# VHH binders against G2/M phase-specific E3 ubiquitin-protein ligase (G2E3): the designs that were tried, part 26

Target 1, 328 residues: G2/M phase-specific E3 ubiquitin-protein ligase (G2E3), of Homo sapiens (Human) (q7l622r371to698)
Amino acid sequence: IWNSALDAFRNRNFNPSYAIEVAYVIENDNFGSEHPGSKQEFLSLLMQHLENSSLFEGSLSKNLSLNSQALKENLYYEAGKMLAISLVHGGPSPGFFSKTLFNCLVYGPENTQPILDDVSDFDVAQIIIRINTATTVADLKSIINECYNYLELIGCLRLITTLSDKYMLVKDILGYHVIQRVHTPFESFKQGLKTLGVLEKIQAYPEAFCSILCHKPESLSAKILSELFTVHTLPDVKALGFWNSYLQAVEDGKSTTTMEDILIFATGCSSIPPAGFKPTPSIECLHVDFPVGNKCNNCLAIPITNTYKEFQENMDFTIRNTLRLEKE
Below, E stands for the ipSAE of ESMFold2; O stands for the ipSAE of OpenDDE; V2 stands for 0.75 times the mean of E and O plus 0.25 times the DockQ between their complexes.

## First folded at step 13 (VHH; framework vhh_gefurulimab)

Design j5 (from y1 with G54T; at its last look DockQ between E and O 0.72; V2 from the best seeds 0.00; counts 0 for: pae O 2.9 > 2)
Fold by ESMFold2, look of step 13:
Structure j5 (fold): chain B 328 residues (1-328), chain A 124 residues (1-124)
Amino acid sequence: as target 1 above (328 residues)
Amino acid sequence: EVQLVESGGGLVKPGGSLRLSCAASGFTFSSYAAAWFRQAPGKEREFVSAISRTGYTTYADSVKGRFTISRDNAKNSLYLQMNSLRAEDTAVYYCAASPDLLYDWLTEHGYDYWGQGTLVTVSS
């Protein structure tokens, strides 16, 4: 059941209807008791697909988009439900929400002030920037005249008497674009998050859930990954030395491989779950030519090579090509 | 422990080019908007250019088309490429950062962190 769903998910474009089906199966059976690593991998892929879906917009952190077809198909509700199910079943930190989206969920849209970086539409962002950077009331009035039809359409036309009026105008445009524009998607998403009482828990423990749901600017580090993996077999000092040097090279940007790529290769997850991994991640030093990631057991087998050059080449090649084939 | 350190200033002839860098440390630069300001001797510090966390840019009218702001979050660095330099561009250039540019990009009061400045002199 889950194996078929996971394979289809890995090898095909995201299919919202199929993801809804699989989430329902997970909610109603003992999926994780037999296949904890595979459950973690599925939930990681699900969160990644949600993050990159048409339901969300943004370059660093995500806000909801206005997608009329997705709304017609009730996909915002299903996205909220899938996220709630993932959190209850020990899924990885989604980690892609903007603070604005999070604050809307916890404190309400009426108590939330969006910022410029919440705006993904370049033309809207330029309007906001031009208004904000106006230096005279005459310049501000000229900008408003150029944007008259847009401002009228969104209900943000206002009489300008002083230059400081630009700040309220910017606030109004941000409020419309980020919050009012997506009101119906937001309410649908919020209803989905009520699944298994998850929204109520988010609202009760906002600091803890902010750390789980919201985008963090800091990436995984070489130190974090080095400490994450437990050595299960007798270590090869040279191979472990090469492993630590490789992690440092990746952190320094000296490889096309990222820390996230390494974690995905070994565990199927792009981030460390709040409850930790089950089973505990491990590393083995094997007489193999190329690394092996066993995502079911969160085990990374690293090659024992004669030189660091061989080690890095084999790591980069295998990880990059394995993940490329999994992310068509 | 927060530091913004400018570099790349110097003497340049009119019409020349110069590239300023600002290295950030002690805070998460990718979570901050960043800007360049400048101050000519005896004048108020004035806005030059700003860049948001996600890459939206704005420029003072006096430098638009000649200066380009950019950032590299992996290197915690802010840059200002200055082309077609003029004598009136002579100033100490300052790097600044703010976690929130909701309100006012143009004034120094919108920025929490500042560098010590790097001198740019445009002269024959």
Scores: ipSAE 0.421, ipTM 0.773, lowest interface PAE 2.6, mean pLDDT 82
Fold by OpenDDE, look of step 13:
Order: C-alpha cells, then structure tokens, then sequence
Structure j5 (fold): chain B 328 residues (1-328), chain A 124 residues (1-124)
C-alpha cells in the first residue's frame, strides 16, 4: 500500500484535488481482476503505515525521526503530502503527533519547548533523567563527566556552578535532540503539509487540528454509531430494534465485538474521519442470515432474524471472522 | 471535576510490603506524567517517585530498589509497590499529575493535580 501510494502520488499526472479511486487486485486471479476498494480504508491503512514508519519515533505520541535514507528519498515531504491529502479526502484522524511536533508546526520550532516524553532514545532519556534528578552539584558534575562525550558532541557542554544549571542543560539537550537534530526532516515534512493548504489551516485553527493530529479519536458509543448509520431502505422495525440493542450490548461489553469492529466491518475505518464519511453510512435490512459490510458505499446490511439472540450471534460471528481473515 | 484518589494505605510491619493505588478521573490521565509524594509527621512533603507518559521512571534515593512506580492508562490508575518497608517510610502518600514535566520532576510545583493522600504506617 505504501509503495503504491508513493508511486501514485509522485506521478506527474497526480492531482491532489481530484477524487481518489482505489482498486484491489484479487489474489490468485490469473485474469488480474480488480475490485473496488474503500478510499477511507486505504487512507486508514496509509496513515497507520505512516504512524508506524521510520519517519516517526516515539511510543504514544510521535516526533519526526532522523533517517538519512528517508531524507534522500524525500519521504518526509511525501509523508506530509500524504497526510494533507488524507485529511482532505476523508482519511482518519492521525492522532499520533506529539504536542511538540504540533507546536513546531503552528508556532515554530523557536517557540516550542520539548519535554522528556519527546525523547524516544532510551540512553538519551536516561541521561536527561539523571541530570534532572541530581540533588547536588557534585552529583550533577559526576553525571556530566560520565556523559561528557555525548554532551560535547551535541554542543551542550557547559560549566556547572550551581545545581540550577541542570535546568539549562536539560533544556539544551531536549532542544537539540527533539528539534534541532530533525530540522531538515521537519522542513521537508512541513512543505508536504502545505499540500491543499492544509498547513495553513492547521496554523489558522490550531485547536481544531490539535484534536485531530495529537489525540486519538474518542471511543465510539452506541449512540454515535446509531446516529451515524442511517436507514437507507424500507426498514424492518424488528431488525432495527435488534440493531440498537446490539449496539448497546457491544457498548456494555456483553459482546466479543467492539464498536470499532463494527465500523471497520461497514466502512473499513476504525474511527470517523474528520471530513466525515462519503457516502453517508447506511443500514439495510435484508433477508439474509449474516450481515454484509460494503466498505465502498459504507453500507451495513443487517440480517432479519426471529430472535435477538440469533441476531447477535450472527453479527458477532460474521464481523469477527471477517476481520480476522482480513488481518491475515 | 479532576480527581485523584489514593488507596491502599494502612498499617504494616517493618520489612513488609504495601501497594498503593491512585485512581484518576476528570481528565485524560494518559496524557499526564504522574508522581508519588509523601509527608511524614512534622516534616515537609518530599518526592518519592515519578513516571512519565511514556513510562520513564525516577525514584528518590531513599526508596530506590524498594519501591516501584507503574501506571495503567486503561484504568486511569497509578501504582506504587512498596517493598522492604521501614519505619521512616511512615507518611501520608500523595498522588500527583502533571501535563508537562519539562526539567524537574522533583518539585511539587511541577504537578497540577493532587490527591488527598493515604496514610502508610510502618510499625512493629
């Protein structure tokens, strides 16, 4: 998916303003048959790949990494571009940016103060922690001596006269490691984000975009999903009742299925994109035994069953098995 | 309303163990660093241990090797496993949280939210 996306987005004929069309090649088909894919699913997978790529570092929240090969291949720019395109065309909330990265984008690196949690390198983090936790000047000096070569290398070596000097030292180390070290990647990434004017919007509306870029989406609720899926065809009142009951059961943890599973089954996404779904998600009641998810049109066909128990069993069975197979 | 509620305090014999818990509510705990402080009778409140959002930990020298700080973000909880307890560990233990630990985890001023504390008494 990543390579295909790169090739597509790097194509001279590619226009980021145009609709994105996705097709999947059927495996083991000698005829090269294609089937339509979900745009938002594609973008979700792309964003997931991006988050877990070598372009970013960190555990919970991510900062840009320093990768020489990635720089040579201009991948930071492409990543920014991809993210911008994804946001505009209905991709999921990335939600993995560190506040530091976000602040650098909005307010500038010169106005941003990194914190320890921005440091993914264990050894660097330990150095900072040791410095921070020094209780005497002697201890501080000892620590500095132990990490002398590193501090000298990064240009943070300074004369220690008081214990309070540790604060300046830590600030300098964080500044270097988190911001200065990745200056080139950041500039490239930022340039990519200018695609479709996304960076400008981020800067203009930082509160809104902070929630999108720095926070994972809120947990889905029965109410949210109930409202999200609209009835498209002649409704079966009983089936719709079962659907609502099922959502509540899932919310209450009475099912092995999660809300995210349901949404993925129907749309290919585990969260609601900031731009919303297109087309609008819908529910259909069908005389079938098992539900059918159509990720291309965001349509969930629910079965018409005689009992709720049967309904729940069929829903759980199908959703779980389908998602399992897709992960394989 | 933001709340930190400590639990698990009590009476323990020297050499014994105790596990403290802190339940957070009213804010996104996973986005905060957390710490334990303690205040013995007639003494100032002192730093015990801290844990960052990503799991980096630090300890006061007096508790190193004996205490372990941990967190469960799914449960919005902070823990302090206290082993090999000593009489000098007797204190009210406080849970604290900070959105941004910039340069010093050891100071009280670095933390925005505080619990009411739980009493730990180590006595023979």
Amino acid sequence: as target 1 above (328 residues)
Amino acid sequence: EVQLVESGGGLVKPGGSLRLSCAASGFTFSSYAAAWFRQAPGKEREFVSAISRTGYTTYADSVKGRFTISRDNAKNSLYLQMNSLRAEDTAVYYCAASPDLLYDWLTEHGYDYWGQGTLVTVSS
Scores: ipSAE 0.047, ipTM 0.563, lowest interface PAE 2.9, mean pLDDT 91
ESMFold2 (binder alone), look of step 13: mean pLDDT 85; pTM 0.869

## First folded at step 14 (VHH; framework vhh_gefurulimab)

Design t1 (from j3 with H109S G110E; at its last look DockQ between E and O 0.67; V2 from the best seeds 0.72)
Fold by ESMFold2, look of step 14:
Structure t1 (fold): chain B 328 residues (1-328), chain A 124 residues (1-124)
Amino acid sequence: as target 1 above (328 residues)
Amino acid sequence: EVQLVESGGGLVKPGGSLRLSCAASGFTFSSYAAAWFRQAPGKEREFVSAISRGGYTIYADSVKGRFTISRDNAKNSLYLQMNSLRAEDTAVYYCAASPDLLYDWLTESEYDYWGQGTLVTVSS
């Protein structure tokens, strides 16, 4: 039943209503406690679908978007609720929030200053760039005149006396676009995050929650992955040696496979959950031609091969093709 | 140890092209915004171009349309393609980096890390 529901979810475009429906089933069904690896895989897919949904905007890290249909359907509230439930149930680190979104949740929008990279609208970004790059008061006044209608519309028209006045103008534009424009989505999302007391915990422990909610430039390392998996059976020294060499090759950019790909293959998660994996990830060496990822048990079976070249080829082939098929 | 090392400078005739490179090491380059500044003989160092962490590009008016900034995070490298070079482009070019582009990206103090510079001479 559970596997059937997961397959149906995978085979459809993200729809917040379906994801929320399945999340409620997880919350009210003890099936997840009996199949913890499947629950973590589902929550990872759910967070990925949320990140890529129309509720969020941005390339590296995400801020809330203004989506009128989503507001009508109360989807920002449901997204916040879904995130809160995922965190409580041992879901993966979402890892996609901008620092700006996080700071709004913890310290309030009035105490948060957005930056240029918070702006996803190319035209708005270009206005900010032109204003901030001005080198004379005359140039600044000319730029303001060119975008007068926009500045009037958003309530950011300002008297310019000195060149340094451009900094307050840029702050006002950023504040409107990133914060004020999405006030209603933000309040709805915040109310959803109150589910199970999660918002209050985020506000009480901001450093810890920044590490799990916010986008980080740091990637998984060979050391982290090698330490994550415990040996399930008596080791094959050669195969484990090839495994460690493979992790190093992936870290060095000598493979098209990423550390994230390896983790997803073995566990279904793109990041290590804050509470850790249950069951504990394990690795075993088997006489198989190709690796096997058992996401229900977080178990990775690696092939015993005669050469490292065979090992790497079989790892790359299987991981790449398995994840490609799952994305379709 | 954080390092920024420029290369690609040299002598070129007016109307010619050069490509500057800046190799970054000792930090996660993809998490930083980067910029080019230049200092002509007898002049103050001035802003040339910047690229944000998210990929927005910024150019001084004097180089807009002639210079192109780019980055390759996999190679930890920043580039400046300089076309239609003029005598007034003669300068030492410096690579700089900062965690984010804040409000005053034209000012040297907004950048935490600096290279040693590479000389570009545009002369007949």
Scores: ipSAE 0.697, ipTM 0.893, lowest interface PAE 1.1, mean pLDDT 83
Fold by OpenDDE, look of step 14:
Structure t1 (fold): chain B 328 residues (1-328), chain A 124 residues (1-124)
Amino acid sequence: as target 1 above (328 residues)
Amino acid sequence: EVQLVESGGGLVKPGGSLRLSCAASGFTFSSYAAAWFRQAPGKEREFVSAISRGGYTIYADSVKGRFTISRDNAKNSLYLQMNSLRAEDTAVYYCAASPDLLYDWLTESEYDYWGQGTLVTVSS
């Protein structure tokens, strides 16, 4: 997904304002047959790749990393561009930005104060913790001596006269490690985000974009999914009843299937994109034994069964197995 | 209303163990750093331990190696496992939370929310 995206986005003929078309190539097909793919699924996978890529670091939330090879390949720019394109073209909420990264984008690095949680390097974090826990000037000086080489390397050595100097030292270390160290990656990434004017919008509407970039989407509920999937064809009343009951059961934890699993099965996304789904998600009742998800048109075909038990079993079996196979 | 409620205090013999709990309500606990403080009779309140949102932990030297701070965000709870308790550990233990903990984890004023405390008595 990543390499394909890079190739496509770097293509001279690529225009970020144009509609994105996705096709899957069947590897075992001697004829090179292509199947239409879901745009939002593609973008979801792309965002997931970015989040887990070496361009970012952190456990819960992510900051930019410093990767020399990535810089040489201009990948930070590409990442920013991809993110911008995804947001505009109906991709999911990334939700993995640290508040610090976000604040740097909106308010500038000079106006941003990183915290300990922004440090993914355990050794650096421990140095900061040790400095922070010093209770005497003598102790603080001892710690500084122990980590002298590191502090010297990053340019954070200072004269210690009072215990309160530890706060400035911590601030300086955090400033360097989280912000200054990754200055070049940040500038490249920011430049990429300018694609389609996305950075400007982020800066103009920080509250709205904070929820999109820094927070994971709210948990899906039975109500949300029920409202999201509209019935367009002649409905089978019984089947629709089972569908609603199933959603409730899933919400109550009575199924091994999650709400996110259902959404992925039908749309290719684990969350509702900020721009919404296109086309609007729909439910259809079919005389089939197992549900069918069409990610290209966001349509979930549910089976018409005689009993709810059968319905639930077929739903759970199909959704779980399908997702498992897709992950492999 | 924001509330922190400590529990688990009691009488324990020297060398014994105790586990304190703090239940948070009225706010998103997972978005906060949390800490334990203690106040012994006739003494000032002192820092014991803190845990960041990301799980970094910090300990006072007096409790290092004996106490373990942990959190369960799903339960909106903070814990303090106290092992090898000493008479000098006798105090009222307070739970605290901070949304904007930056550089000073040991200072009381950096924490916005406080519990009422739970008494821990270590005596033979």
Scores: ipSAE 0.786, ipTM 0.923, lowest interface PAE 0.6, mean pLDDT 94
ESMFold2 (binder alone), look of step 14: mean pLDDT 85; pTM 0.866

Design t2 (from t1 with A33V; at its last look DockQ between E and O 0.70; V2 from the best seeds 0.00; counts 0 for: pae E 2.7 > 2)
Fold by ESMFold2, look of step 14:
Structure t2 (fold): chain B 328 residues (1-328), chain A 124 residues (1-124)
Amino acid sequence: as target 1 above (328 residues)
Amino acid sequence: EVQLVESGGGLVKPGGSLRLSCAASGFTFSSYVAAWFRQAPGKEREFVSAISRGGYTIYADSVKGRFTISRDNAKNSLYLQMNSLRAEDTAVYYCAASPDLLYDWLTESEYDYWGQGTLVTVSS
């Protein structure tokens, strides 16, 4: 079950049946205690596939999408369950929730106000923007007339008597699009998240779980990664110097590679688990042309090169292409 | 401490172009909604343009099609590309930011942080 699911994820063949079966094994704690590196890699791949699945929408952070087939196949429930199991068993921080999705889980949809950035549909966002920027009642009425079919479809037509009515109209459109449209997926996802009491823990400790579940503007730094990896052999001082310079260059935006990409390459995880890595991440310097990530042992082998430019090129090339293949 | 510093103001001829910059410090810029306002001599401050955390843009009607707002989160910077400048664009331009705007991007009281302003003069 485990090996089949892991092979499917590595080959881009997302298979809900395999993921469900492996989550069931992890829920019973029969396998992962013997193979912590493989468990961690599976959980990281699972979180990555969930984030990029049709169950979620958004570019910066994710809200639930309306996918009628996925709802029929109970996939929102299974996604919530998989996430809950991952959290209990030391999986990586998912880190992709919008604040709006998180607030709906903690404070309830009725106590959550969506914002423009929660809207991933460009045409809907433009309607909201046009309504919000109206400066006269006549302009507002003209905009509403142009958007009449859409507003009727979503049940947001309303009598306009003053310009301030635009604020309630915007609130209604946001509430429909972000919350009401996906009510059934949300309730299903929430029920799955109750697995092992996880939803209740999230609701009891929202600050801690916000840091784990929600998209972060910055999740990793050069200092954090430099200190995360221990050196197990007599180091090549030049190669370690290039490594630290590389981390600083990535932090400064001088590379297309991200800190998250480096962590995934070395450990299979997009974030540092709350309980830390097992085994402890390590770095070694090898006379090799290109870096190697051993995700089972969280070991990163960096190349010994004559110049920093060669080091950077080999790191960027290998990390980018390795992660591209893993996502395919 | 959050700080916003504008630059790029100056004298330009009608029909010309100018690019304003706003450097943000003391925070992660990607967490903020950012905007440009302007105040012409003898006038109240007015909205020019805003850009959301996710990249949606809003423009006042008077500048739409001529001005382009953008942001570079890696450089913690906000930009305003001003093309086809007119005499009525003469003003002090202010950079503003807030982490939590819900409904009204046009109202200056919705913005928590402000720069010192940079003068743009459009004159033949």
Scores: ipSAE 0.444, ipTM 0.795, lowest interface PAE 2.7, mean pLDDT 82
Fold by OpenDDE, look of step 14:
Structure t2 (fold): chain B 328 residues (1-328), chain A 124 residues (1-124)
Amino acid sequence: as target 1 above (328 residues)
Amino acid sequence: EVQLVESGGGLVKPGGSLRLSCAASGFTFSSYVAAWFRQAPGKEREFVSAISRGGYTIYADSVKGRFTISRDNAKNSLYLQMNSLRAEDTAVYYCAASPDLLYDWLTESEYDYWGQGTLVTVSS
C-alpha cells in the first residue's frame, strides 16, 4: 500500500485535487483483473502504515523521527502530502500526533515546549529523569559528569551553579532531542502538509484539527452506528429489530465483535472520517445467511433470520472471520 | 468536581508491604501527570514518586527500589506499591495530579489537584 501510494502520488500526472480511485489487482489472475477498492479503506490503511512507519517515533503519541534514508528519499514530504490528501478526500482521523508535534505545526517550534513523554529514547529519558531528580548541586554535577559525552555532543553543556539550573538543562535537552534534532524532517513534513491548503486550515482552526490529529476518535456507540447506517430499501422489520438488538449487545460487551469491527466490515474504516462517508452508509436486508459488507458503497447487507440468536451468530462469525483474513 | 481519593493506608510491620490506591474523578486522568507525596509527623511534605502520562516514572532516592508507582487510565486510578517498609516511611500519603507539568516533578506547588491523604504507619 505504501509503495503503491508513493508511486501514485509521485506520478507526474497525479493531481491531489482529483478524485482518488482505488483498484485491487488479483495476484493470481492471469488476466490482470482489477476490482474496485474502497478509497476510505485505502486511506485508512495508508494512515495506519504512516503511523507505524519509521518516520514517526513514540508509543502513545507520535513525533517525527530522524531518519537519514527517509530524508534522502523525501519521505517526510510525502508523508505530509499523504496526510493532507487523506484528510481532504475522506480519510480517517490520524489521531496519533503528539501535542508537541501539533503545536510545532500551529504555533511554531520556537513557541513549543516539549515534555518528557515526547522522548521515545529510553536512555535519553532516563538522563532527563536523573537530572530532574537531583536534590543537590553535587548530585547534579555528578550526573552531568556521567553523561558528559552525550551532553557535549548535543551542545547542552552548561555551567551549574545552583540546583535550579537542572530545569534549564532539562529544557535544553528536550528542546534539542524533540525539536531541533528533527528540524529538517519537520520542515519537509510541513511542506507536504501544505498540499491542498491543509496546513493553513490546521493553523486557522487549531481546536478542530487538534481533535483530529492528536486524539483518537471517540468510541463508537450503538446509537452512533444506528444513525450512521440508513435504510434505503424496503426494510424487513424483524431483521432491523435484530440489527438494533445486535448493536446494543455489542455495546454491552455481550459479543466478541466490536463496534469498530462492524464499521470496518461495512466501510473499511474503524472510525468515521472527519469529512464523513461518501456514499452515506446504508443497510439492506437480504435473504442471505450471512452479512455482506460492501466497502466501496458503504453498504451493509444484513441477513434475514428466524431468530436473533442465529442473526448474532452469523454476524459475529462473518465479521470476525472476514477481519481476520484481511489482517493476514 | 475534580476529586482524588486515596485508600489502602494502615498499620504494617517493618519489612511489610502495602498498596495504596488513588481514585480520580471529575477529570480526564489519563491526561495528567500523577504523583505521590507524603508527610511525616512534624516534617514537611516530601515527594515520593511520579508517573507521566506516557508511563515514565520518577522516585525519590529514599524509596527507590522499594516503591513502585503505576496507573490505570481506564480506571482513573493511581497506585503505589510499597515494599520493604521502614519506620521512616510512616506518613500521610497524598495523591496529586497536574495537567501541564513540564520539568519540575518534585515540587509540590506544581501539582494542581490533591487528595485528602491516607495514613501509613510502620511499627513493630
Scores: ipSAE 0.761, ipTM 0.910, lowest interface PAE 0.6, mean pLDDT 93
ESMFold2 (binder alone), look of step 14: mean pLDDT 84; pTM 0.859

Design t3 (from t1 with F27R; at its last look DockQ between E and O 0.65; V2 from the best seeds 0.72)
Fold by ESMFold2, look of step 14:
Structure t3 (fold): chain B 328 residues (1-328), chain A 124 residues (1-124)
Amino acid sequence: as target 1 above (328 residues)
Amino acid sequence: EVQLVESGGGLVKPGGSLRLSCAASGRTFSSYAAAWFRQAPGKEREFVSAISRGGYTIYADSVKGRFTISRDNAKNSLYLQMNSLRAEDTAVYYCAASPDLLYDWLTESEYDYWGQGTLVTVSS
């Protein structure tokens, strides 16, 4: 089942009904305990699919989108369910929620204040920017007149008497676009998250779940990856030195390869699961020209090369080409 | 804990151009919303431009079309390209940063971190 599901994701033949069935099997049968590496890889691919799906919008962190077809097909509910099952069964940290989405889940939409970066629609963002940047009542009224039809449509037309009225108007536009517009998707997603009591746990332990669900500016470092992989057998000191130098170069932005790319190459996961990897990740040095990632064992084989330049080139080449074929 | 250092100020003739830089130490501007403010002699500090963490750019009306805010992640720097400079643009220019742009981005109290400023003089 795992191999079939993984093949479907890799070939972009995702079938919502099949994914729902696999999630149900995971929830009820605990069958993945005998193949933990494959289960973790499937859950990582599932979370990547959800993050990049049309159900979510945003460039860095994600809020729910309004997708009428997805709502009709109950996909927001299924997304919440899949995420809940993934968390319970040792899946990777999703790590893509905006703080706004998280706060809506924990504290309720009525207690949550969206910000400009929660808006993915450029035209809506420009309206907000123009309104909030106005410095006179006359300019504010002129901007409102230009945007009259939009503001009327969303129920945000207001009599403006002072300049400070712009703040309530911006708050109303943000509230509509980020929260009210996606109310039905949000409630459906929330219902899916109730699977296995996960939503209740999120609400009970908000600090811990914010760390798991929300996007962070820096999530992986050279130190974290260096310490993640256990070194076995007699190590090649030069190759391990090149490995550590490579991680530092990636952290410093000297390569187009990212820390996430390295983790996916070795483990199939885009983030470190809250419960850790099973099996525990390892690194070995081999007399080969190019690295190998064994995702079933979370094992990274690095090449023994004569120079760092050769090491870095072979790492970058293999990781980029391997991930390109797997991601699209 | 981020430290901001401005540079690129100087004397320029009306109609000329300057590019201001703001270097951040210890962290990248990609982790922050950032802004430029300016203070002319005898006036209060005023908003010039901002860039959100997600990349939206905001300009005061007085500079829109003439100034361009940008950042370079590789150099960990914020920039303000100032074209078609006028005498009224004479001021000390400050860079500022906060985790996110909130509601009152025109007001200096919304920004947690500040540089020391760089002087721009537009005069014949």
Scores: ipSAE 0.716, ipTM 0.893, lowest interface PAE 1.0, mean pLDDT 83
Fold by OpenDDE, look of step 14:
Structure t3 (fold): chain B 328 residues (1-328), chain A 124 residues (1-124)
Amino acid sequence: as target 1 above (328 residues)
Amino acid sequence: EVQLVESGGGLVKPGGSLRLSCAASGRTFSSYAAAWFRQAPGKEREFVSAISRGGYTIYADSVKGRFTISRDNAKNSLYLQMNSLRAEDTAVYYCAASPDLLYDWLTESEYDYWGQGTLVTVSS
């Protein structure tokens, strides 16, 4: 996904304002047959890749990393561009930005104060913790001496006269490690985000974009999914009843299937994109034994069964197995 | 606003163990850094341990190696496992939380929310 995206986005003929078309190539097909793919699924996978890529660091939330090879390949720019394109073209909420990264984008690095949680390097974090926990000037000086080489390297050595100097030292270390160290990656990434004017919008509407970039989407509920999927064809009343009951059961934890699993099965996304789904998600009742998800048109075909038990079993079996196979 | 309620205090013999709990209500606890403080009779309140949102832990030297701070965000709870308790550990233990903790982890004023405390008595 990543390499394909890079190739496509770097293509001279690529225009970020144009509609994105996705096709899957069947590897075992001697004829090179292509199947239409879901745009939002593609973008979801792309965002997931970015989140887990070496361009970012952190456990819960992510900051930019410093990767020399990535810089040489201009990948930070590409990442920013991809993110911008995804947001505009109906991709999911990334939700993995640290508040610090976000604040740097909106308010500038000079106006941003990183915190301990922004440090993913355990050794650096421990140095900061040790400095922070010093209770005497003597202790603080001792710690500084132990970490002398590191502090000298990063340019954070200072004269210690009072215990309160530890706070400035911590601030300086955090400033360097989280912000200054990754200055070049940040500038490249920011430049990429200018694609389609996305950075400007982020800066103009920080509250709205904070929820999109820094927070994971709210948990899906039975109500949300029920409302999201509209019935367009002649409905089978019984089947629709089972569908609603199933959603409730899933919400209550009575199924091994999650709401996100259902959404992925039908749309290719684990969350509702900020721009919404296109086309609007729909439910259809079919005389089939197992549900069918069409990610390209966001349509979930549910089976018409005689009993709810059968319905639930077929739903759970199909959704779970399908997702498992896709992950492999 | 966040409300904090401590529990788990009691009488324990020297060398014994005790586990304190702090239940948070009002807002999602995962959004806060949290800490334990204690106040012994006739003494000032002192820092015991803290845990960041990301799970970094900080300990006072006096409790290092004996106490373990942990959190369960799903339960909106903070814990303090106290092992090898000593008479000098006798105090009222307070749970504290901060949404905007930056650099001063040991400073009381950096924490915005406090519990009522739970008494821990270590005596033979």
Scores: ipSAE 0.782, ipTM 0.919, lowest interface PAE 0.6, mean pLDDT 93
ESMFold2 (binder alone), look of step 14: mean pLDDT 83; pTM 0.854

